# Ledger of designs, part 2: VHH binders against Sulfite reductase [NADPH] flavoprotein alpha-component (cysJ)

Target 1, 215 residues: Sulfite reductase [NADPH] flavoprotein alpha-component (cysJ), of Buchnera aphidicola subsp. Schizaphis graminum (q8k9d3r237to451)
Amino acid sequence: YKPAVATVLLNQKITGRNSTKDVHHIELDITNSNIVYTPGDALGVWYQNSSQLIKQILKLLSIRISDKVKVKDKIITIFEALKKNFELTTNTKHIIQKYTDVTQNKFLKKIISDNKKLNNYVKKTPLLKMIYDHPKKLSSQQLISILRPLKPRLYSISSSQSEMNDEVHITVGVVKKQISGTIHLGGSSSYLSQFLKIDDSVKIFVEEKSNFRLP

## First folded at step 1 (VHH)

Design d04 (framework vhh_7b2m_4)
Fold by ESMFold2-Fast, scan of step 1:
Structure d04 (fold): chain B 215 residues (1-215), chain A 118 residues (1-118)
Amino acid sequence: as target 1 above (215 residues)
Amino acid sequence: EVQLVESGGGLVQAGGSLRLSCAASGSIFDYYAVGWYRQAPGKQRVVVASISSGGSTKYSNSVKGRFTISRDNAKNTVYLQMNSLKPEDTAVYYCAADLWGEYEFDYWGQGTQVTVSS
């Protein structure tokens, strides 16, 4: 995917005061980006993790912000890696298993040995909470070994390039998963709706509409 | 799990002040973003103010300049200082906490009544 950088022109909540839905209309300036799109295409958006969340995780694991890690073929700071390359909001059974392995935590070993306990734990325990409850000094390389790569999220394009040649518009609904009265949100939808402001830059690409081959 | 308890509500004359407190039980409260919401009879619950774990604040237009949100992590407490109160501020006030920092709050208190008389 060939990334381009767009500037935020508008980020506006379009649901009314009496609505339980949180839906945002976002307009991005693609002037000089060489981006082209057609109706039915999707906009891929790279979101970034908050600096505050990254600092909290690094402090709990006794990792220095300036420590270096290898990501693909590049050596970068752990801070930059966590900001742009790894997912930090969602916990999974696989992450819990890997965190248990690297920490050798006795409580988590009991959790992962019981499928019912593990299912219950993953539903109610975000990644940050697990790390807070069970902190352990890790290397930066150990930390990234347990995390999932950050993937861009796809949003349907609501604008037409023939009418808005230098803009692309998307509609973003806040993704909620409610489990036992708690709400869990998607990182990308929350970044776009709540944190991205006018004049901010966002990294994007266009995913072309796929067509079925005729026999 | 985090449990939230609101206090400090009561009856006050227009132009008066109240300070609401939101006290948390639990070991990780300082990592939460916290918001104050209010709900008047027959109306939807609406956001009043919020504070991030790092101390950044946001206010609704209806209370900007009159209300101040603050936090004391040593006491696991968030405060809402309400000045220049108006009859329109009459509502049940709720605090809510969110570990995700995404400002969609998944832990709620039971509420505290604020009544502003004319």
Scores: ipSAE 0.000, ipTM 0.125, lowest interface PAE 16.4, mean pLDDT 78

Design d05 (framework vhh_7pa5_2)
Fold by ESMFold2-Fast, scan of step 1:
Structure d05 (fold): chain B 215 residues (1-215), chain A 118 residues (1-118)
Amino acid sequence: as target 1 above (215 residues)
Amino acid sequence: QVQLVESGGGMVQPGGSLRLSCAASGFTFSDYYMSWVRRAPGKGPEWVSTISGSGGDTSYADSVKGRFTISRDNAKNTLYLQMNSLKPEDTALYYCAREGWFGELDYWGQGTQVTVSS
């Protein structure tokens, strides 16, 4: 029951561009994957963070790309950990609190001491912007202690396996949000629509839709 | 309002050189990574090169390494792409693009045409 690897067959834009949403139809080759699905099942997709985003974060925190970290009892580079194991786009109150604790930043301490200020800050400030505004030298281990695990994103399957035995099709919306004059893209949607190209590989799994689940 | 304006494109013979410029306005230029992206007729966009806000870090597509050099002048809010040893395969519309906070390309110029032919 490990994730299967699929190859991108098609990635086509199916709607006109707008300020908040862009829609793509994606077809994946699941030949020899042993994947079984029905229409309406969910496709879990593991996405990877942008190398440029990772480099920006590491530079702001004075962390070497080659530094080692322990993740799930494995020792890997911080670059590989951030690429595959941690979410880097979303900020949360808990992340802000942890970042404030490790940096001892006076401005952020004032923010976290007031629930109204903290609520306003988290709505306006993605993780990268917080780090950019308040950079501090951290160890690689301190950085990963702040971050959330990268979770696969679920998309409804629109194809039928009886008609397309070796393919699975999904429709993906990319949400663009304007915050402080900057457009922010959702992590997995951005990966699938903007960065995933024909012949690229992606890790997937099938999550069955509504049925009687008896553990 | 963010604006990116490319210039310096044209026709050149194989082995020739061109220097592209991109004039940026409406934002603090030195705070952003900047990229060059190209698109040949009938193909999707291909990333060419990226430079950090300070100019200290650069990266290149394998197809252009050793031939192209990205640079910037933060005092003039201008991005450059020096293209040497041009090949017919380099023929494309070249876009200047700003990288947003997540590494996405959030603003693009109109592009400047580069044609490499004899």
Scores: ipSAE 0.000, ipTM 0.143, lowest interface PAE 14.4, mean pLDDT 77

Design d06 (framework vhh_brivekimig_d4)
Fold by ESMFold2-Fast, scan of step 1:
Structure d06 (fold): chain B 215 residues (1-215), chain A 119 residues (1-119)
Amino acid sequence: as target 1 above (215 residues)
Amino acid sequence: EVQLVESGGGVVQPGGSLRLSCAASGFTFSSYEMSWVRQAPGKGPEWVSSISSSGSTILYADSVKGRFTISRDNSKNTLYLQMNSLRPEDTALYYCARDFLEWLPEDYSSQGTLVTVSS
């Protein structure tokens, strides 16, 4: 595929009749991008993590903004790494095990030793909450060692190129989790719905839909 | 309350130089890490450089390293960015940020200072 940079033409909150959903309609200018899409294709979007979320995590782990980390072939600041290279919202069994190993947290060791407790913990505990409940001073290199890489998100294309040859349109539902009375937002949906403004640039690609079936 | 006023932008030819200033007020300037952030036409914000409260630790984005120099004068509550060997891709609005991790595009009410590298 060919990655391209698109410019935001519209980012509009849609309040559906009888809906309590938070949904946004986003229109992107793909003029001069050489992007071609067909019905059934998806739009891949690279997003950035919230500066506020990054700050909360770094503060809980006693890591300085200016600390440097090695991210394959490059030495960059921990802030840049967390903003563009790592996923910060989702917790997984793998992350919990790595965090336990790095922190040597006695409570978490008991959780990971029991498969039923671990399954329950993963369901109810987002990454920020685990770190908040069990803070520990870490190096920036230790922090990125437990995180998973940021991947682009795929959104269904709602426009037709034959009608809108220089534009691609997507619909983004804001992901919210209510845990212990606290609302947690997803990284990509938060970035696209709240932070991406008209005239901003976003890195995109088209994911061809391929259902090759032998005759 | 917290106020940051950027200045020093302008139009220059490729290879030229500009010096940006940021006048800070409403907080204890000498206690904060300061940063420069830019936003090119049609693009998202990009971190450019940061300097520690004392001035002893300095970081640059790879795109400007070796060409830009960040500095501060705590006695004047002023942050500077010396930009040398300017390139067309440096064209952007430049913003001063007190705490880069707290910087959100929606929070900026200042106009920044516009740098245009053209020929």
Scores: ipSAE 0.000, ipTM 0.100, lowest interface PAE 15.8, mean pLDDT 76

Design d07 (framework vhh_7xy4_2)
Fold by ESMFold2-Fast, scan of step 1:
Structure d07 (fold): chain B 215 residues (1-215), chain A 121 residues (1-121)
Amino acid sequence: as target 1 above (215 residues)
Amino acid sequence: QLQLVESGGGLVQPGGSLRLSCAASGFTFDDYAMAWVRQPHGKGLEYIATISWNSGSIYYSDSVKGRFTISRDNAKNTLYLQMNSLKPEDTAMYYCAREDYDILTGYLDYKGQGTQVTVSS
């Protein structure tokens, strides 16, 4: 696939008044992009982590926002790396294991030694909460060593190109996960619903769900 | 030992342009994020623009976005602010500043002596 750049035409909440569900309708301008799609295809969206979340994580780990890291053979700031290259919202058993190893945290060592405790902990503890509960001074290299690469998120295309030649439309449900009374938002759904504004640029690609069509 | 020296201020007519420079010495310039802040006479400090160590992250105050451009030359230990479409409201003392690690608090380690910008006919 080749990523293309689209411009935001509309980002609108479509749920009714007093609804507990947060759903957004997003329209993107794909003029001159060479993008071709059919109904049922998926739109991949490259999202960015919020500056506030990045700053919170860096502060808890005593990492300077100007620290340098190597990503894909390019030297960039830890701030830019966390904004564009790493997933910061989801915790996994593998991340918990790596964080325990670099921090040598006694509480987390006890958690990872017990499969039932680890399963319960990962279900109840997002990445930010684990770092908040067990802060430790780390280097920027140590931080990126425990994180997962940020991958584009797939959304079902709701528009038809035969009706809207220069636009692609998606519907995005805001992912809300309530853990210990706290609501945690998904990275991509937060980016698209709360932070992406009219005239903003976003990187996209199309993933076809249809079988190959002969000429 | 640590020093930030601003220059390039002056009197300019509305709609005009000025380029401010800040010469840094006494520290490893490319290890720090840098900022431009301003203070109009009789008012508080206003944060104008900030730039990361490698120019990868740049932020602007809404009041100057689209008119001002922050940049840096790490080989010359120099920070710049290109100011276009100047308005009377931009009249202030402009300071070059070095940012602490905690950007959430807006903490500044060092601030220069400033350079005066006056926008009037």
Scores: ipSAE 0.000, ipTM 0.093, lowest interface PAE 18.1, mean pLDDT 77

Design d08 (framework vhh_lunsekimig_d3)
Fold by ESMFold2-Fast, scan of step 1:
Structure d08 (fold): chain B 215 residues (1-215), chain A 120 residues (1-120)
Amino acid sequence: as target 1 above (215 residues)
Amino acid sequence: EVQLVESGGGVVQPGGSLRLSCAASGFTFEDYALYWYRQAAGIERELIASIYSGGSTNYVDSVKGRFTISRDNSENTMYLQMNSLRAEDTGLYYCAADVWEYSDLGYDYWGQGTLVTVSS
C-alpha cells in the first residue's frame, strides 16, 4: 500500500440525540493524493494519541516532551513518537512484564510471578493506571521499548470515486468499554470520532478487497 | 528475518533434568528482556521465567529453586535449565523476545515452542 495524507472535510455524528450508539460519518479530501479506490475497498487510517494522554504518561515517567528517540530509521521527539507511532491505551501481559523489567518494581514482580494475579491485573489495569500506580524515571528509549506499535485501522469505504473523485467517505462506530465504572475509549475510534476536526490531516491508504477464488 | 528457535525438549522421568535453548537470528538479544512461557493442556500460557538485559531474573513460585534462566549475548542464545522435573511441568515451552519492529503481533515475538513431557 502507498500511504497518503488527506484533509478532513466533514466529521458528523449521524445517530440521534437519544440513541445509545455513537456513529460518525467522515469525509476526507484526497485531491492530488493519487488515491484510487473501488466499491468494496477499505480505508486504512493511522490514528493519533491525544496530547493530554501523552503528557500524563511523560510526566509520570519524568520524561521531557522534547527528548529524542530512535524509531526505525528516524530520530524524533518522544512526544511525536507517542503521538503517531505507539499504542498507548491497551495493557497486555507482555507490556506488564516489560514495565516490571525496566522499573524493577517490587509489587509488579510479585504480580508477574503468579499466573492468577497477572490475569486479574491485566483485566482490571489499563496502561495509564499501571504507570500511575507505579511511576519510575525512565529514559525515552526505555519507554518506547515496552510499547506496542500503533497500527492503522481498516474502515469500509462508503463513497464511490466515480461520483466523488476527490473524496473518500467512511463510517466509524465509537468503541466504548466500561471497566469498574470507568469508560475506556478505543484508540482509533475515539480519535476519529472525537478528536479529528475539520482541516486536520490524517494518514491513509487503500486496502483493496478481492473476490479471488481458488480453483 | 527474525527467528527464534527453541530446542532441548523431550521425554523425561520425574526427577530428571532438561536444558532448553532459544537461539535468535536476524536481531541481537543484548538490549532486550527475554522470557520463557509454558502452555499446558487446558491452561492459559503462563510466564515462568524472565531474564533482563542486565542479568536479573524472575521466576514463578512453582519453579523457583528448580529452574534457572540464563543468557549468552555473545552467542545470541537464552537457556532454561530445568531440574527436579515434575509431571506438572509437562507442556509446550516458548521463548519470547520483544522485537516489535519485526513482529506482526506488535512487540511480542515468539518461537514455535518445544514440547517437554514428564512421564513415568
Scores: ipSAE 0.000, ipTM 0.121, lowest interface PAE 15.6, mean pLDDT 77

Design d09 (framework vhh_7b2m_4)
Fold by ESMFold2-Fast, scan of step 1:
Structure d09 (fold): chain B 215 residues (1-215), chain A 119 residues (1-119)
Amino acid sequence: as target 1 above (215 residues)
Amino acid sequence: EVQLVESGGGLVQAGGSLRLSCAASGFTFSDYWVGWYRQAPGKQRVVVASITSGGDTKYSNSVKGRFTISRDNAKNTVYLQMNSLKPEDTAVYYCAAELYSDSWYFDYWGQGTQVTVSS
């Protein structure tokens, strides 16, 4: 697969009977993208982390937005790296372990020493909440070392190219977690539903049915 | 120290030609997908042409047949040859480079070069 750039034509919230669901119908212009899809294919979407989320994380870790980091063989700002290269919403056992190691946090050391506590913590604690609860001054390179790469997210294609040859349509469910009175938004779903506007550009690719991930 | 520097823009009469260059430094240029984008006043930035690391090219319908994108990996440079220019081609033209991979990407943008086509 290789990426193409699409333009947002429509981003419409679908109101369901149940108020607990936040679902969006998104239509993308794929004119001149050379995108071809068939029924059962998925759309991969590259998303960007919100500037607000990045600023919150950097502030909690006492990192300047202009600090430089090495990503692969290149030097870029930490802000740019966090915007496009790293996943910032999902916490994992590996991230918790690395964050505990660099911070030497006593509470987190107790969490990682007990498999049941660690499993429970991962399920309930997004990355931002862990950093918020246990802030520590880090270098930009230390921050990068604990994060995982940003990967495109796959969405089922709801349109037919025979009817909409210059468009691809997807349905996106917004991922929200309410923890300690604060709403935590999913990266890709938040970007697509709340931050991506009509006429914005988004990077996409088609994943063939044979490679489509299981539900 | 990553840089993309556009050059070759200017004022030209309708029907004329311009060649834009994008000089890259500070990264392994041959691995990168490179695109030319343009933004007219009050309009969204849109893709004009792109070339993959393997040399595959794509063009927007508005420029297909008039513009040609090419790359010279030995010189770390991408070119956009613009023929039969029209007033509606007036825009700031940007060069962008992205590392194509299964897991990682990062974007570099140039500062842009102004193209003005008079009628």
Scores: ipSAE 0.000, ipTM 0.120, lowest interface PAE 16.4, mean pLDDT 78

Design d10 (framework vhh_6qgx_2)
Fold by ESMFold2-Fast, scan of step 1:
Structure d10 (fold): chain B 215 residues (1-215), chain A 122 residues (1-122)
Amino acid sequence: as target 1 above (215 residues)
Amino acid sequence: QVQLVESGGGLVQAGGSLRLSCAASGFTFSDYAMAWFRRAPGKEREFVAAISWSGESTFYTDSVKGRFTISRDHAKNTVSLQMNSLRPEDTAVYYCAASPEYLDWDYEYDYWGQGTRVTVSA
């Protein structure tokens, strides 16, 4: 795959009356990108974390927005690293274990020692909520050590290139989870549906679907 | 004791350029992120651009990307905003602000200047 930069042409909510799902139709300009796709292919999209989410996390951990971290042999600010290099919305058992280790939190130590409690906790507790419930002063490098890399998210292509040579269209379901009265948004789906605006640039690639069919 | 003093505002025709400067004193300039905000008549203050304490990271609001450039000079304790391809919509009072941690939220900035007026004629 070769990465390309596309420009947003349209971002429209398409869910009907009485729908419990929030679905967006997004159209991207791929003029001069040399992108080729066929029905069944997926569009990979590199998203960015929201500035608001990053600032909330950094404030709870008493980390300066301009503190430096090393990422893939580059020294950049923690803000830049969290914006582009790390996933900030999903909690995992591995992240919970790492956060427990760096914080030495007594409550979380009890959670990770019991597989049933850990399974229940990860299901109910997004990353931001865990940090909010159990804040601790960390270095920027400690924070980076517990996070997982941000990876592009794949979306099914809904357009046909024979009809729309210079455009690629995707349908994005907005992932929302309500926990204790608070709405928690998915990283990629919230970026694409709420933060990505007309004329914004987004980094993309096409992942071809294998012609091999499973039995 | 803490002062931020803006300069460089004025009247310019659409398509023209202006360079705003902000002189900082009374705090350790190298420890603070610096930003420019603006307030048009009858509107709320909005974020324009910010630069990290090291100068390595810059942030811009979408309406000024590619037209404005923020920079800082640690030797002179100044932050500057180079404004090119000015539009009538850029008419506002421009404010310099300083924060130890937060770059794009105005309620998180510790220190503010008095502002410098920019008027872009059609």
Scores: ipSAE 0.000, ipTM 0.096, lowest interface PAE 19.9, mean pLDDT 78

Design d11 (framework vhh_7pa5_2)
Fold by ESMFold2-Fast, scan of step 1:
Structure d11 (fold): chain B 215 residues (1-215), chain A 121 residues (1-121)
Amino acid sequence: as target 1 above (215 residues)
Amino acid sequence: QVQLVESGGGMVQPGGSLRLSCAASGFTFDDYAMSWVRRAPGKGPEWVSTISYSGGSTSYADSVKGRFTISRDNAKNTLYLQMNSLKPEDTALYYCAKDLSYEWSGAFDYWGQGTQVTVSS
């Protein structure tokens, strides 16, 4: 089990006209990666948040792109931190409670005081929408204090290493979930389908799904 | 100085077709997702369809799936909605809306004035 960097060989939409499914076939070059996989394994992919989403959030919170934050033992820009280290698409009760605390927003205080209202709000309100509806000047350190760490996403491997020694292939569906008329998009699925181009690099690992062994 | 101008509405019989257009100016059109939202008389706004910044992904409300097609021409800064098999229930004022994001966020910062679609026998 070792993280590796792969290069994109192909990113092709395979979904037909007027389909409600947006599906992409992605081929990655794993030459010299020491990656080994078997049928039934999954590919973990580290995605990055879009520069546009980051800029939108920072503008609403009056934060400069160049502001510095401490992430673990490193001092980096807030822009780099949000691009690679934090999840920006999903809202949670914990995030709503922390955002309410740092903003002192009267409407959100009423929401978090009632568990049923909080449950309903989190289902209907993506992170960007909450910030858009209730903007407030924050420090960059306050912003990262409320966010979740970015986690890699798992995709089923559609290729066989015995047939393609230097490649791994995955099929990625664009994740769109409708809740009470609101659409929620997945961060990794939109990254892989919309933004990943030929010759781009992606960080990957193999997650074993079976105990298959060949003696 | 953002401007969204809808056109192509009108009166049509049930089962008919209409094509709506939205001309956008004052922003980088190909950086943002675009949506169609409608409002029937006496009702709240209903989301109809969204298209991503590149045109690579689309979504539709269940009420219009298989009948409506959203598309965009980034070279012309124009959004389209092809409406087929129109029903009386499709009667509404149709708005072009600019999303805050390159994908569907559900939040909009600019709307057009709307174009009226009336489906009646």
Scores: ipSAE 0.000, ipTM 0.124, lowest interface PAE 16.0, mean pLDDT 78

Design e01 (framework vhh_6qgx_2)
Fold by ESMFold2-Fast, scan of step 1:
Structure e01 (fold): chain B 215 residues (1-215), chain A 121 residues (1-121)
Amino acid sequence: as target 1 above (215 residues)
Amino acid sequence: QVQLVESGGGLVQAGGSLRLSCAASGFTFDDYAMAWFRRAPGKEREFVAAISWSGGDTFYTDSVKGRFTISRDHAKNTVSLQMNSLRPEDTAVYYCAAEPWLYDSAGYDYWGQGTRVTVSA
């Protein structure tokens, strides 16, 4: 797929206030792009991690924001790498195992030695909370070795290019987790619906219907 | 030991203003993101606004954006919600909530008991 940069024209809430699912209608300007789509295609959207979240993680791990790291064939700052290249909100069993290995944390070693404890821990402990509970000085390279790559999120295209040549429209749903009276603010859906503003730029691509795979 | 105590609720006419405050104690306030939620009779609890632990990021539900402003006071360990241009549909019990991380999936750890806001038509 060939990424392009689009500008936000509209971000509008279209569902009721007490719904367990909030829905937003987002319109993006694709003028002077080579983007071609048909109804039923999906729009991939690349999001960026919060600067505040990045600074918190780096502080807990005693990593300087200006420290350099190798990402594939490039040397960039750890801040840039975490901003654009790595997922920072979701914890996984694999991440917990890697973090335990690099930190040699005694508590986490007990967790990973028991499959039931590990399963329970991963369900209840976000990445930032694990790092906060068990901080350890790491190098920038050690940090990125633990993390998974940032991947675009796919949304169904609701517009028709034959009628809206220079725009693409998507509908973004955010499911509220309310079983314990909580709200789920994480991920690209929250970024698009709550944080993306008019005139913001987003990196996008089109996934054709014949190859479309829902996440 | 951990307490969140809301104040500032009351009866107000449509178009009026109220300022809600939440006093936090028993935890390291500066390490926690703070939020306001509301619950109208017969409905589930709805997110209203949140502020990061640094105060650098604020988040609002669309129905209150431009009318409500969330802020925090480091020296007083308080979070406030300034509510302007109030509408009858803003009538609810408003709850203060705290979590160590705004961006995690665990949700809010601590909750206050709520303060009632009634907006007359």
Scores: ipSAE 0.000, ipTM 0.121, lowest interface PAE 15.7, mean pLDDT 77

Design e02 (framework vhh_lunsekimig_d3)
Fold by ESMFold2-Fast, scan of step 1:
Structure e02 (fold): chain B 215 residues (1-215), chain A 119 residues (1-119)
Amino acid sequence: as target 1 above (215 residues)
Amino acid sequence: EVQLVESGGGVVQPGGSLRLSCAASGFTFSDYALYWYRQAAGIERELIASISSGGSTNYVDSVKGRFTISRDNSENTMYLQMNSLRAEDTGLYYCAAEYDFGLDEYDYWGQGTLVTVSS
């Protein structure tokens, strides 16, 4: 099992004006990828975090974009690691606990000491908001130790390989969560809808989904 | 169709063991953090154990060393192995799933399974 690289052929918004839904149709070139799919299969897509989000986080933590970190036996910049290897949009209970430990923040210590407060905090507080509310100078290694690995997101394939032999098409709903009057975008859906442009490369794989229906 | 189906609840005596299962369908199980919550009579629902999409586990102090949470991504099932059960472990046990990488998908909850520890 190996991921392939596809090139973006088309990325267009298909929802009409005055619609409450924001939906994009994305077409990917899979020529020379050896990708095979059937109806019912899903497309896994590796997304990248926005440069703006990464820079905001690094500034709040007083980390230089050129600082080096070790990821899977490779030494790369913290900027590159955050762009491709770590999830940056979602907060988790584990992240909150680790961030509290490295920062020694008194407010967050009270949050993690109470299961109900911790559950409420994680639901309403994205990673960036927690860091913004409670900034602290950290090393790049401390930051990496807190974060979760970036995993691909699955999308239903809307094309047929028998008709579009060298293409795979997906439909992406843009995910927005409103928290305390602020709109927070999902990582994968915002990457695919707003940041992925024609001729860009994206890493993909096919997850086979078998559906057996009763006779 | 998204579904969490719990099983394994029942009546056991103090010091006994019980294994709960939570079978999931309709979502990409491996991307979800999974939780066991307990609702005891007269007490607010409490998170007792968690396992992340990456396999990291966490427990409340009252069950550490007695309970073990695990997941089998190939079977889309989460387990709670409960050993050295005490009367205070009596309650409804709820399975929950939360997308580990985003706030854009809602938590999924099971129906609850009753565990009664009594002599």
Scores: ipSAE 0.000, ipTM 0.100, lowest interface PAE 17.9, mean pLDDT 79

